# VH-VL binders against q9umr5: the designs that were tried, part 274

Target 1, 268 residues: q9umr5
Amino acid sequence: SYKPVIVVHGLFDSSYSFRHLLEYINETHPGTVVTVLDLFDGRESLRPLWEQVQGFREAVVPIMAKAPQGVHLICYSQGGLVCRALLSVMDDHNVDSFISLSSPQMGQYGDTDYLKWLFPTSMRSNLYRICYSPWGQEFSICNYWHDPHHDDLYLNASSFLALINGERDHPNATVWRKNFLRVGHLVLIGGPDDGVITPWQSSFFGFYDANETVLEMEEQLVYLRDSFGLKTLLARGAIVRCPMAGISHTAWHSNRTLYETCIEPWLS
Short names: E, the ipSAE of ESMFold2; O, the ipSAE of OpenDDE; V2, 0.75 times the mean of E and O plus 0.25 times the DockQ between their complexes.

## First folded at step 12 (VH-VL)

Design gj110 (framework fv_mavrilimumab)
Fold by ESMFold2-Fast, scan of step 12:
Structure gj110 (fold): chain C 268 residues (1-268), chain A 123 residues (1-123), chain B 111 residues (1-111)
Amino acid sequence: as target 1 above (268 residues)
Amino acid sequence: QVQLVQSGAEVKKPGASVKVSCKVSGYTLTELSIHWVRQAPGKGLEWMGGFDPEDGEPVYAQRFQGRVTMTEDTSTDTAYMELSSLRSEDTAVYYCATVSYDWETGRYSFDYWGQGTMVTVSS
Amino acid sequence: QSVLTQPPSVSGAPGQRVTISCTGSSSNIGAGFSVSWYQQLPGTAPKLLIYGNSNRPSGVPDRFSGSKSGTSASLAITGLQAEDEADYYCQSYDTSLSGFVFGGGTKLTVL
């Protein structure tokens, strides 16, 4: 009856962090098979995102194969970017709802305790020197670092985000777009009180221009060019936006009201 | 190195309450998540509850909810577990243990254990 | 009734290999929650033996290894020694119970 749900975690997370989410699903949709992928947990969440995509791909294939009616993805924070890439590289995915919980879809440009812990002497204004080096691109967080004041470096050095967003050309772009467009629903969740994702509108494909003014999804070049299918999905009625105030970054997967409002309706 | 030292054995009558203590040393209580696990004679381990390592709130196993209360005194680095309305089936060794996050693997485990406190509910 | 099912006993001779199974369901191991293993020597508190499915704490010999597949986990002990005679418990998290769960335990006898 209910489609299986696959959960992909974020930075420094593990399956335990999703215990409340799984309990909510079990209460409202009893009998749903929910699997949190316990790959790239802890320190391994810092591995390059393309490496994580490969590992998660291997894990989701058998789950998708045994569910011919389709599956749902719930992808948290950095995990939302992994899921973006999965939907593009898999020419046989059967994902119905892709639910993105506060993921930096257009990238990250903000000082956080996570960055201070990893790069203690760096501020957001100078992190581009580290992240856009070959060494920096071996860390997942640098794969989606998007400095709006050094867009030339971002476009040339980003080995992940610039490619999956179609901001830099790639030989597989046409196939990636075709694959991504097979998704049933793209459910975007985020909010102004997140405190980590900067700007928070990145969770809705908004981002800073060179003056740090946020431009929303419909003003982005990747949307206007339909580089990976956002404009087509929106026209199809397949994009759902569910912003919610009052929720901090680590609470998206453990807030019952958020679950009932933004997630529960999309779990068929 | 974390050490957990529990209070001594208790003998109680049916209907009484027991309060077991667990003193932390080698670390501060505020940096640890203390959980309680019991073991009846000849039986297996049973999780009772503890302070959630992510939320910092006490959480109790369903079968003990309403009878168990877990508290902490940070000034003395001591955790407590109080079980009320004691029955003969509550006769068991009660352990405190830390539930810790391993940064390298991102996973939680019961990594340090107290010596156990035998609670006997009189016949 | 155990949420995680273990055989009540296993036995082996010194030098042999034994495997202890831990069978769960879709609400625990099958949901992606990791498995830890604990050794309880007679008259002592349990001791962490394996965590995060397959990781050994410092001081645990290579003879002990853990694995996880689908809804089940296994503890393998190679080169059995008399000192390995103990009770072994698996442990995970269960969403139906909203809490941590332990297996029923396996008594290992070294013949």
Scores: ipSAE 0.771, ipTM 0.883, lowest interface PAE 1.1, mean pLDDT 92

Design gj111 (framework fv_mavrilimumab)
Fold by ESMFold2-Fast, scan of step 12:
Structure gj111 (fold): chain C 268 residues (1-268), chain A 123 residues (1-123), chain B 111 residues (1-111)
Amino acid sequence: as target 1 above (268 residues)
Amino acid sequence: QVQLVQSGAEVKKPGASVKVSCKVSGYTLTELSIHWVRQAPGKGLEWMGGFDPEDGEPVYAQRFQGRVTMTEDTSTDTAYMELSSLRSEDTAVYYCATVSYDWETGRYSFDYWGQGTMVTVSS
Amino acid sequence: QSVLTQPPSVSGAPGQRVTISCTGSSSNIGAGFSVAWYQQLPGTAPKLLIYGNSNRPSGVPDRFSGSKSGTSASLAITGLQAEDEADYYCQSYDTSLSGWVFGGGTKLTVL
């Protein structure tokens, strides 16, 4: 029978937002047990990502324990970063497919309605002053704020993304890499019409250089140094890239063509 | 303060159609999602359908698909539910309700309800 | 198929605690969809009592509390009062039906 699927939502999201995704899974893989983790919803999605990782970890442990054949993760937007950390901190995860659905894997640098709502007087060029403070790092969105014009500040102050990407040293880095490499497939999904994730190639481990020119995954130090296993995963054929145009940020979990093309094949 | 005011009671013959209205005040209809719930005498609540708060399109319960049509007139802030091919089993109180998203909790709820419209189907 | 199950009736004396259960399945509460509770006094429209598993709207006393675990949810009423006599309905979303679902309702009787 099909492996259970665990869904981790994004910023200001709810389980209701995934109703179409669950309906698609039920149509193509009837009998699949799908659980949307109903944690850190609404305002709580702003809590520090390490706090969210601990809460989601506690929720996934019993699900994984009941599924000795493995589980799949579908992790949307900010939730993809939570799942990155889960795969690293869990010594005993049994995740087969990790499906990252338009997640800012190398960080975010863009003016969005979410940013304007949270910090109405700040623009992306000035947000580094807030985000790279101890106070700012208490907000999830600042944990993956990656200003390409202040990369040294990002490397020194990021309490989450710089650590899980191995861009700054951590005592647990070797264990985190070993744990992450246990994943069966890393399925990366995203596209140019997302409108929120900036640059959109962040969903594929690409990111801006100091001139805001996008460099793809294979040109990143994180990949070249194999800091948490991307180069090793690519070499063993475990990374799947599935870009799709015409999909806005809030539509990734409700587009049937995207589901059939990018998600369905990985839900054994 | 959101207030939902429904049209008055109706008596219909089997095979007829009924169209119930729900007028919204205190807010604009375009910013709300209106759903319809019915309750037969002595029975529980049954969701019929409504405008999806995320998709903005009407969605109907499978049992009513093909018999129910839900529409909105934004110029008069009025939502409508039309049920066709009426049977005696359709005798019920029909409620309209708003479905709202609470930003702080990340949750949806049916937070305001109309007074209900009694529809009696008699032969 | 994924209709929410409630006991048809519960009863208690003034000042006591009562609990009303709502049992779902893997296609609704078990899938992670939240639970709301509605109070319906005789002859009136339902009123939102609890939403998002445990949140109370303004004006609802803290004697009413909700919880969710696995495929089930519960409504607890402490310090039971005569005015609490009503029908109580749980509600969630169901993916197999692609729609909202209500429990069958529970009639609460206060002695």
Scores: ipSAE 0.817, ipTM 0.903, lowest interface PAE 0.9, mean pLDDT 92

Design gj112 (framework fv_mavrilimumab)
Fold by ESMFold2-Fast, scan of step 12:
Structure gj112 (fold): chain C 268 residues (1-268), chain A 123 residues (1-123), chain B 111 residues (1-111)
Amino acid sequence: as target 1 above (268 residues)
Amino acid sequence: QVQLVQSGAEVKKPGASVKVSCKVSGYTLTELSIHWVRQAPGKGLEWMGGFDPEDGEPVYAQRFQGRVTMTEDTSTDTAYMELSSLRSEDTAVYYCATVSYDWETGRYSFDYWGQGTMVTVSS
Amino acid sequence: QSVLTQPPSVSGAPGQRVTISCTGSSSNIGAGFSVQWYQQLPGTAPKLLIYGNSNRPSGVPDRFSGSKSGTSASLAITGLQAEDEADYYCQSYDTSLSGWVFGGGTKLTVL
């Protein structure tokens, strides 16, 4: 039988948004038990990411315990960062495939409608003043705000992303790396036409340098230092990259070709 | 506040078609997703279909595929549900309802309902 | 047949607590889709009572509450009143049917 699939949504999402994804899985892998975690929906998706990690952890523990052969995670947008942290903080996770759907794994630096709603007069160039404050770090979107022109502030003030990426030291870093390395496959999905994730290569652990030139994963210090295991996973053959053009941010979970190409092969 | 007003009761013969209307006031039709739910006398609620609030296209319950067509006239803020090849078991009250997303909770609900249109199919 | 299972009837006396169950499966409630509850008074259209498992729309008193666990949901009514006598329907989304589904309905009788 197929391993259960756990779906973690993104910013301002609902379980209903994943109906097409679940229907695709049912068509190709009939009998798969798929659960979309309906926690931190709507406005609650703005809660600090460490708070969300705690809540999602409590929800995934019984699902994982009932599936001794393992589970798969499909994590969309902001949800991919929640899943990154889950894999690090859980000493006993049994995740086979971690499928990251257009998630800002190295952070976000772009003007978007949700940022304009929360901070209507702020531009991306000055959002660092708000996000890197203690108050700003109480909002999920600021937990992965990564201003390439103020990298020193990001490294010092980020309460979430800089820590899980091993960009700043943490007492639990060694244990987090050990836990993350238990994952069977890290499947990275994203593309140039997303329109929200900026730069889109953040979904593949690429990111802007100080001149806004994108450096890919293999040129990042976190990879070169193997801070949380990316280099080890790549050497093991456990990292899958699946870029696709023509897909907007809200369509990653509802495009059949994307599902067949990038997701279906990893749902044993 | 949204109000939904449906067309009046209809009596049809087997094999005929019926087209029920749902007039929207308080909001423009383009801002709403209208769905249709029926209820046979003494029976429960049955979803027929509606305009998907995320995709913006009509979706129909499998049972009604090929027999139902749902359309909207934005110039008159009126939604329509047409059911063809009527059978006696299609005798029911037909309701239109709005499907709304609550941003604060991240949840969908059928929040406003029309008064219902009784369609009787008999010889 | 209804995809979501409700008891056909439930009864209580004024002031009592009653609970109405809604049993789904892995293709709907178990898949993470939320549950809504609708109240239908005799001769009227359904009215939204609870949405998103536990949220009350404006005007619905707090003696009505909803919960969800696993593949099932529950509507609780405390301080039962004569005007609560109605049919109650649960609702969710089902991926096997690719559509919205309702429970078979529960008739609440206030003794």
Scores: ipSAE 0.830, ipTM 0.909, lowest interface PAE 0.9, mean pLDDT 92

Design gj113 (framework fv_mavrilimumab; at its last look DockQ between E and O 0.91; V2 from the best seeds 0.86)
Fold by ESMFold2, look of step 13:
Structure gj113 (fold): chain C 268 residues (1-268), chain A 123 residues (1-123), chain B 111 residues (1-111)
Amino acid sequence: as target 1 above (268 residues)
Amino acid sequence: QVQLVQSGAEVKKPGASVKVSCKVSGYTLTELSIHWVRQAPGKGLEWMGGFDPEDGEPVYAQRFQGRVTMTEDTSTDTAYMELSSLRSEDTAVYYCATVSYDWETGRYSFDYWGQGTMVTVSS
Amino acid sequence: QSVLTQPPSVSGAPGQRVTISCTGSSSNIGAGFSVNWYQQLPGTAPKLLIYGNSNRPSGVPDRFSGSKSGTSASLAITGLQAEDEADYYCQSYDTSLSGWVFGGGTKLTVL
């Protein structure tokens, strides 16, 4: 009766971390088939995002094929970017709800413990030197690094985010937009106390201008040009914004109030 | 390097309680998550509970809720499991084990085990 | 009905290959939770043999391998040796029980 739910994890994540989310779904929507994709775990989550997209594509195809009524995606952190790319590259996806759980959808410009672990002498102000190199683009974190003070380097060097945003010319841009627009709902979740996603409004397609002033989604060029379908989706009433304060980055999938408020209503 | 040394065998009467200790050496308890697994004679392994490796909260298997308490003393690096209202079917070897996350693979496992403590419940 | 089901026994001659199955459900292996394997020699504590479906800890020979497919997992032992005679347990996490679960165990006999 309920549509199957596919969960795509984030950087250095484990299926175990989603145990509470799965328990909440079982309680409120009994009989729902929920699958956390057991791919690119641990250090494999650092592989280039296009490699991850290809692997996750292969995993979701049989699940979607068995569910002609459609599926839902719950995609956490880095996983939300994987899922947005999946919706663009799959000509035949049947996703109803795409639930983006604190994902850096417009990119990341902030220090994280993982960046300090990988690049211990780097700070956000100088990480563009590493990330906007061919070597840096071999790491998933750098695939969505977005330095607002080096926008020219971002636009030329990004192998992933600038392409899926339609910020750089690409022969597939029209097809990707068409595919993305087949989604039923886009549910955007995030909040000011996340502590990792920087700016936290990236989870809502907001981002810094050159002065580090946050421009909201409707002020972004990618929205105004409707480069991958955000303006069209908003006009259809298909975008749901669900901000929630008081939740740290690792707690989004284990907070019951967040689940009940922002996730549960979309799991038809 | 990591060693888990458990307290000695116990004989208890029905209705009593037992408290098994697990001394950690080579690491401190603040760095490790201790779980408890029992094995009745001739039977398989049964998870009882432990401290969750992600949030540090104690979690207990549903069948032991209300009968089991697991505590840790970080000053002595000793974990404890106390089982109350003992019955004859609680006769088992009780193991402590570490639950560890491997960042390289993204996986959890029970990687180091104590030698086991035999608890016999008889009248 | 048991959360993880294993055959109660398997046997093989030295040098042969044996496999031990572990069958779960949609609330554990089928939900994407990984499978660990433990070896228990007679009179000793369990020892981690395979973790995260297929990873070998240091000191475990490469003739031990693991795999997972759908709701089931498998442990394979090639080049069977006399010292492999032991009990073998699979383990995963289960959301219906909100906890870790072990299979019933498989006694391996080396003929």
Scores: ipSAE 0.761, ipTM 0.891, lowest interface PAE 1.2, mean pLDDT 92
Fold by ESMFold2-Fast, scan of step 12:
Order: C-alpha cells, then structure tokens, then sequence
Structure gj113 (fold): chain C 268 residues (1-268), chain A 123 residues (1-123), chain B 111 residues (1-111)
C-alpha cells in the first residue's frame, strides 16, 4: 500500500490547480490517499508564513497519526517554505519524501505579476523598503524577499526565511535542525523557464551574491555551516536535484513528464 | 453584467447531430471559461465539459468523449457545443455556464448560467 | 448513479431549519476539492447559492450556509420560507473521472 501524500499549495492557489498532479498519482500509484490542504487559499495565502505554518501543522497532525509507515509532502512554490518550517517545528513528523516544486528556498529577488498586483509602483530594487518594514513582514511574499544588495536588512528584518535558514540566530535552531534531519528524502525541483522564481536556482538552495552572480548550494554559508542540516542530508545521500527546462511557474503540477521524472520515483 | 443567451429548442432524429450556441454579452468570450451541463427531464445535472479556466483547452466528461465537440468564435462572442450520434436518452435541457475564479477565496464556481436549450431526440 | 450522494428529498415547515448532506469520497471532497451548491427553482436554470464550501454570492441571504468536513459537505437553510422550495445540487471536482461532478439533487418541500 502507498504512503499518503499531503499537498501544500502556493500563492493564490486552489485545490483545483492540483487536479492533474492528483490524477497522475492515481494513475501510477492507485489507492494512494492524496489530500490537498485547502487552508490559506486565495488572498489568505498572503498571511504571514508563521501563521500559515501553525494552521497547516494542525491539519497534518491527524494525517500523520494515521500513517505509521510515514507520509510524503508535495509542496509547491511558497508552500515549499511552509513545509520547510513544518519539518523543523514538528518534533514528531514522519515525513519520508519532501518534494519541493519550484520553491524559493533561499528567497526571491525578482519582479513578478504577483508583486506588481500587491505593490504596483515598486521595482525589485526598492521593494526592500516595504518588505523589510514591520508592515511588510505581515505579508507572506515579504517573508521570503531576499534582496542581495541589502543583506544586512534581510538578516535583521526577515521574520521567517532568515530564521528558518539559520541565517540569523534563533533559540530553537538546534531543535529545528534535529527535526528537519528526520526527513527521508529532500527532492528539489525547478528550472530556468519558471519565469517567477528569481533566481530559479533558489529552488535548489542557490542564490545571488552582492553582484547578482548565482552561487550554488555548496557555496552558501547556510550549507557550509550546516545550519539546518543540508550538508548532513547531502552526505547521507538524501538530497535529490531534478531540474527541468521548458516549464513555467504555474505548470510544475500539471506536466506529465516532470511528474514521471522528478516526482513519481519518490512516492512509495 | 454577464449574460448568456442560448439558441432555441431543437428536435432531432436518432443518429443526427445537434449544435447548441451560447452568446456572451456584458463581457468578452476570451475572458470567460464556458462549460456545458445537461439535465434530462425529471433528472439531475450532468457536467459535459468546457474550456478549462487554467489550461485554456476544452476538456470533456468521459461519457461524452468522442461524441462532443466544444468550440468558441471570439469574433461573435459565441460558444458552441456539438453532440453527435444522438440517442433518445440525449433528450435533455442543455445549459452553458461560466466558470470563474474568485481570487479572494481561491475558489472556482459556475457563476452565470444560460436559460437552457431543450433538445428532443425522437423518431 | 451520482458520484456525490444527496438525500432525494427533505421537508420542513416555514421557520424551521433543514440540512442537506452531500457525501463524497477520497477522489473528490476527501482529496481537498471544495463544494459548490446550486438552487434550481421549477422551470428555471440553476443558480449559484454557495461557492467554495461556505461563501455566499452577493444577493444570497445569510439563512443559507455551507460547511465541509472530511469527505462530506452540508447545506443548511434556517428560517425556511415557501420560496425556498426547489431542487438543490452539490458539486465538486473528481480526480478519478477527471471532471466536475454533481450530486443527484435534493427536492426541498416546504409544508
């Protein structure tokens, strides 16, 4: 029998957006119980990420409790950051595969239609003024805004990403690392044609330096310091990298070839 | 402000085809997702298919795959549903409806409906 | 046979509360897909009554409310009125059928 799958959506998503993903899972792994968590849908996806983590945590507890062999998480876009935090704050999670679909794991630094809708007159170069204010940190998208030209502000003002990545100290960091390391597999998916996640390598824990040159995961201080366990997971053989070209941001959950190549092998 | 006006009643023989139209006003067809739902006399609602609001391509219910074709003419803001190889059990009222996304709630619904077109299949 | 199960009929007197159930499975409501409700008055097209589990379109009185739990959803009508006499349909998305599905409908009779 297959382990249950829990799906955590992204910004402005609905469960309907995952219909193709669920149909692929049903075709290849018939009988799998798949649940898309319909919390923080629509404009509520803009709520602070720590608030979303608390709500999703409450929803996943009974699912995990009924699955002693473990569960799989498939977490899309912003949802991948929610899942990062869930794995850290839950002392008793039994997640086998954590599948991250084009999630900005090191943050976002790029103009998108979503940002233009919320902040229509702002360019990426001046969004730090809004996002790194206390008001801005009440919006989920600002919780993972990572301006490489204002790293000092990011480190001091980020109420979510800088903490969960261990880029700024937190009293719970040691416990969060221990909890995260219980995951069986960390499957990272993303690609150059996403068009929203900037840089796209953020989905693989790569990110811009001060000159906007992308440094890959192994060059990041969070990896080198093993702040939340990436170096340990990689040494254990638990990190899977699955890049794919030709896929736009809203198509990661609806591309059959992507599913067969990057997702299907990790659903046991 | 959106209004859907469907073509008039049709009487067809078994084996024939019928093409029902749905004229959109108050908005442009290119900004809407039109779906088709039928209802046999005294029976419930049955979804037939429509243009997927996310993919932009027509999707058909398994029961009608191979017999139904849904098309759109953006120059006249008119959607069409053509059903072939008609049987007596295809006698029903056929509705067009808009499927829309509410960004506030993250939900899809069939929010505006046409008046319905009665199609009678008899020998 | 409908994929979503509704009672074929419910009845109540003016001023009473009635509840209409919609029972699904792991391929639809249980998978996290939301539930919409439609009201069909005799001789008319269906009208959206509740969308996305519990949201009311403008113009729908707050006597109508929706809820969802597990694999099931419910429509509640309080302060029942004669004009509420109609057929009510629930709707969701189903991954095993790859499409939208309706319940079989419930005829509400106001006594």
Amino acid sequence: as target 1 above (268 residues)
Amino acid sequence: QVQLVQSGAEVKKPGASVKVSCKVSGYTLTELSIHWVRQAPGKGLEWMGGFDPEDGEPVYAQRFQGRVTMTEDTSTDTAYMELSSLRSEDTAVYYCATVSYDWETGRYSFDYWGQGTMVTVSS
Amino acid sequence: QSVLTQPPSVSGAPGQRVTISCTGSSSNIGAGFSVNWYQQLPGTAPKLLIYGNSNRPSGVPDRFSGSKSGTSASLAITGLQAEDEADYYCQSYDTSLSGWVFGGGTKLTVL
Scores: ipSAE 0.839, ipTM 0.912, lowest interface PAE 0.8, mean pLDDT 93
Fold by OpenDDE, look of step 13:
Structure gj113 (fold): chain C 268 residues (1-268), chain A 123 residues (1-123), chain B 111 residues (1-111)
Amino acid sequence: as target 1 above (268 residues)
Amino acid sequence: QVQLVQSGAEVKKPGASVKVSCKVSGYTLTELSIHWVRQAPGKGLEWMGGFDPEDGEPVYAQRFQGRVTMTEDTSTDTAYMELSSLRSEDTAVYYCATVSYDWETGRYSFDYWGQGTMVTVSS
Amino acid sequence: QSVLTQPPSVSGAPGQRVTISCTGSSSNIGAGFSVNWYQQLPGTAPKLLIYGNSNRPSGVPDRFSGSKSGTSASLAITGLQAEDEADYYCQSYDTSLSGWVFGGGTKLTVL
């Protein structure tokens, strides 16, 4: 039988948003138990990511317990960060494939429509004033805001991304790395036509340097230092990169070709 | 507040087609996702299809695929449902309804309904 | 025959508590899709009663409540009143049918 699949949504999503994905899985892998975790939907997706991690943890624990052979995680957009954190804090998870579906794994730094909606008077260049404040960190988006021009503020004020990346020292860094390394495969999915994830390479742990030049995963300090296990995972052949063009951000979970090419192979 | 006003009752012969209209007010049709639900006399509600609230594409229930066509006229803010090859079993009250997303809860629901259109198929 | 199964009828006396069950499967409620409830008074169009498992639209009394667990949902009505006599339908999305689905409906009689 197929391993259960757990789906974690992104910002402002509904379980309905993943209807096509579930239909693809049901069609190609009949009998698969697929569950979209119906937590922190809509406005509640703006809650601090650590709060979300705790909520989702409570939901996945019983699912994992019933699946001793393991489970697969499909985590979309913001959900990809939630899942990475989840796998870092859980010392007993049994995740085979962690599929990161167009997630800002290395953070977000861009003027997108969702930012304009939430912060209509704020520009990309000035959002650090809000996001790196104590009250700003109460919003999920700010938890992974990564301003390349204010690295000191990011490292000191980021209460989520900087921690799960091991960019800021903390007492759980070693344990979190160990836990995350329990994953069988890390499948990274994203593409240049996403339009939301900025830069789009963030889905592959690429990101801007101080000059806003995009560097690849292997050039990142988190990789070079293996702060949370990326270098180790790559060395063991556990990282899969699946870039795809022509897909907008809201279509990653509803594209059949993408599913067949980048998702389905890792659900067995 | 959204209001949906449907066309009047229809009487059709088997094999004929019926086209029911649903005029929207309060909001523009482009801002709404219209769906159709029917109810046979003394029976339950049955979803027929509608426009997907996320991507705007028309989607039909498998049972009605090939027989039902749902269209929209944005100039008149009117949605249409045409059902062809009518059978006696198609006798029902047909409702148009809006499917809306609630931002606070992240849930979809059929939140506004038309008054219904009785379609009788009889030889 | 409905994908979502409801009891065909329930009854209660005024002031009593009644519950209406909605049993789904792993392809709908169990898959994580939310459940909505609709009230249909005799000779009228359905009205949204509960959305998103447990939320009440404006104008719906708090004596109506909804819950969801596993593959099932439930509508509870406390302080039953004569005007509550109606048909009640649960609704969700089903991936096996690729569409929205309603329960078979439950006729509530107030004795």
Scores: ipSAE 0.921, ipTM 0.954, lowest interface PAE 0.5, mean pLDDT 96
ESMFold2 (binder alone), look of step 13: mean pLDDT 90; pTM 0.933

Design gj114 (framework fv_mavrilimumab)
Fold by ESMFold2-Fast, scan of step 12:
Structure gj114 (fold): chain C 268 residues (1-268), chain A 123 residues (1-123), chain B 111 residues (1-111)
Amino acid sequence: as target 1 above (268 residues)
Amino acid sequence: QVQLVQSGAEVKKPGASVKVSCKVSGYTLTELSIHWVRQAPGKGLEWMGGFDPEDGEPVYAQRFQGRVTMTEDTSTDTAYMELSSLRSEDTAVYYCATVSYDWETGRYSFDYWGQGTMVTVSS
Amino acid sequence: QSVLTQPPSVSGAPGQRVTISCTGSSSNIGAGFSVYWYQQLPGTAPKLLIYGNSNRPSGVPDRFSGSKSGTSASLAITGLQAEDEADYYCQSYDTSLSGWVFGGGTKLTVL
């Protein structure tokens, strides 16, 4: 039988948004038990990411315990960062495929309608003043705000992303790396027409340098230092990159061609 | 406040079609989607279909596919449900309901309902 | 043949607590889709009572509460009043049917 699938949603999202994804899975892998975690929906998606990680951890433990052959994770947008942390903090996870749907794995540096709604007078160039304060770090979006023009502030103030990426030292880094490396496959999905994730290459561990030139994963210090295992995973053939053009941010979980090309092959 | 007003009761012969209207006031149809639910006398609620609030296209329950058509006229803020090839089993009260997104909870809710339209199918 | 199973009736005395169950499966509530509850008084349209498992619309008293666990959900009514006598329906989304589904309904009688 097929391994169970656990779905983690994104910012201002909920389980209903994944109805098409679940229907695709049922069509191609009938009998698969799929659970969308119905936690931190809507405004609660703004809660600090470490708080969300704790809540999602409590929800995934019984599902993983019932599936000795393993589970798959499909994690959308902000949810991909939650899943990154879950794989690091759980000493006993049995995740086979971690499928990341357009998640800002190296962070976000772009103006969006969501940011304008939360901080209407702020531009991306000035958001570092809010996000890199203790108050700002109580909001999930600020936990992965990565201003390439204020990298020192990002490294010192980020309470979440800089730590899980190993960009700043943490006492648990060695254990987090060991835990993350147990994943069977890291499937990275994203594309240039997303329109929200900026730069879109953040979904593939690429990001801006100080001149806003995108450097790909293999040129990042976190990769070169193998801080949480990306270089090791790539060397063993465990990283899959699946870019697709023509897909907007809210359509990654509802595009049949995307599902068939990038997701379906990894659901054993 | 939002109010839904449906067209009046209809009596139809088997094999005919019926088209029920639902006028939205106090809001615009472009910001809401309309779904249709029926209830046979003394029976429970049955979802028929409606405009998907995320996709913007109508979706129909499998039982009604091929017989039902749902349309919206945004210029008059009126939604329509047309059911064809009527049978005696289609005798029911037909309700329209608004579906809207609540950003605070991340939920879609069926929050406002029309008064219902009784459709009687008899020979 | 309701996809979501409710008891056909429940009863309680004024001031008591009553619960109405809604049992689904892995294709709906078990898949993580939220549960909605409606109250229908005789001769009237349904009224949204609970949305998104446990949220109350404006005007619904806190005597009504919803919960969800595993493949099922529950509506609890505390401090029963005569005006609570009505039919109650649960609703969720089902991926096998690609649509919304209602429970068969529960008639609440206040003794």
Scores: ipSAE 0.779, ipTM 0.886, lowest interface PAE 1.1, mean pLDDT 91

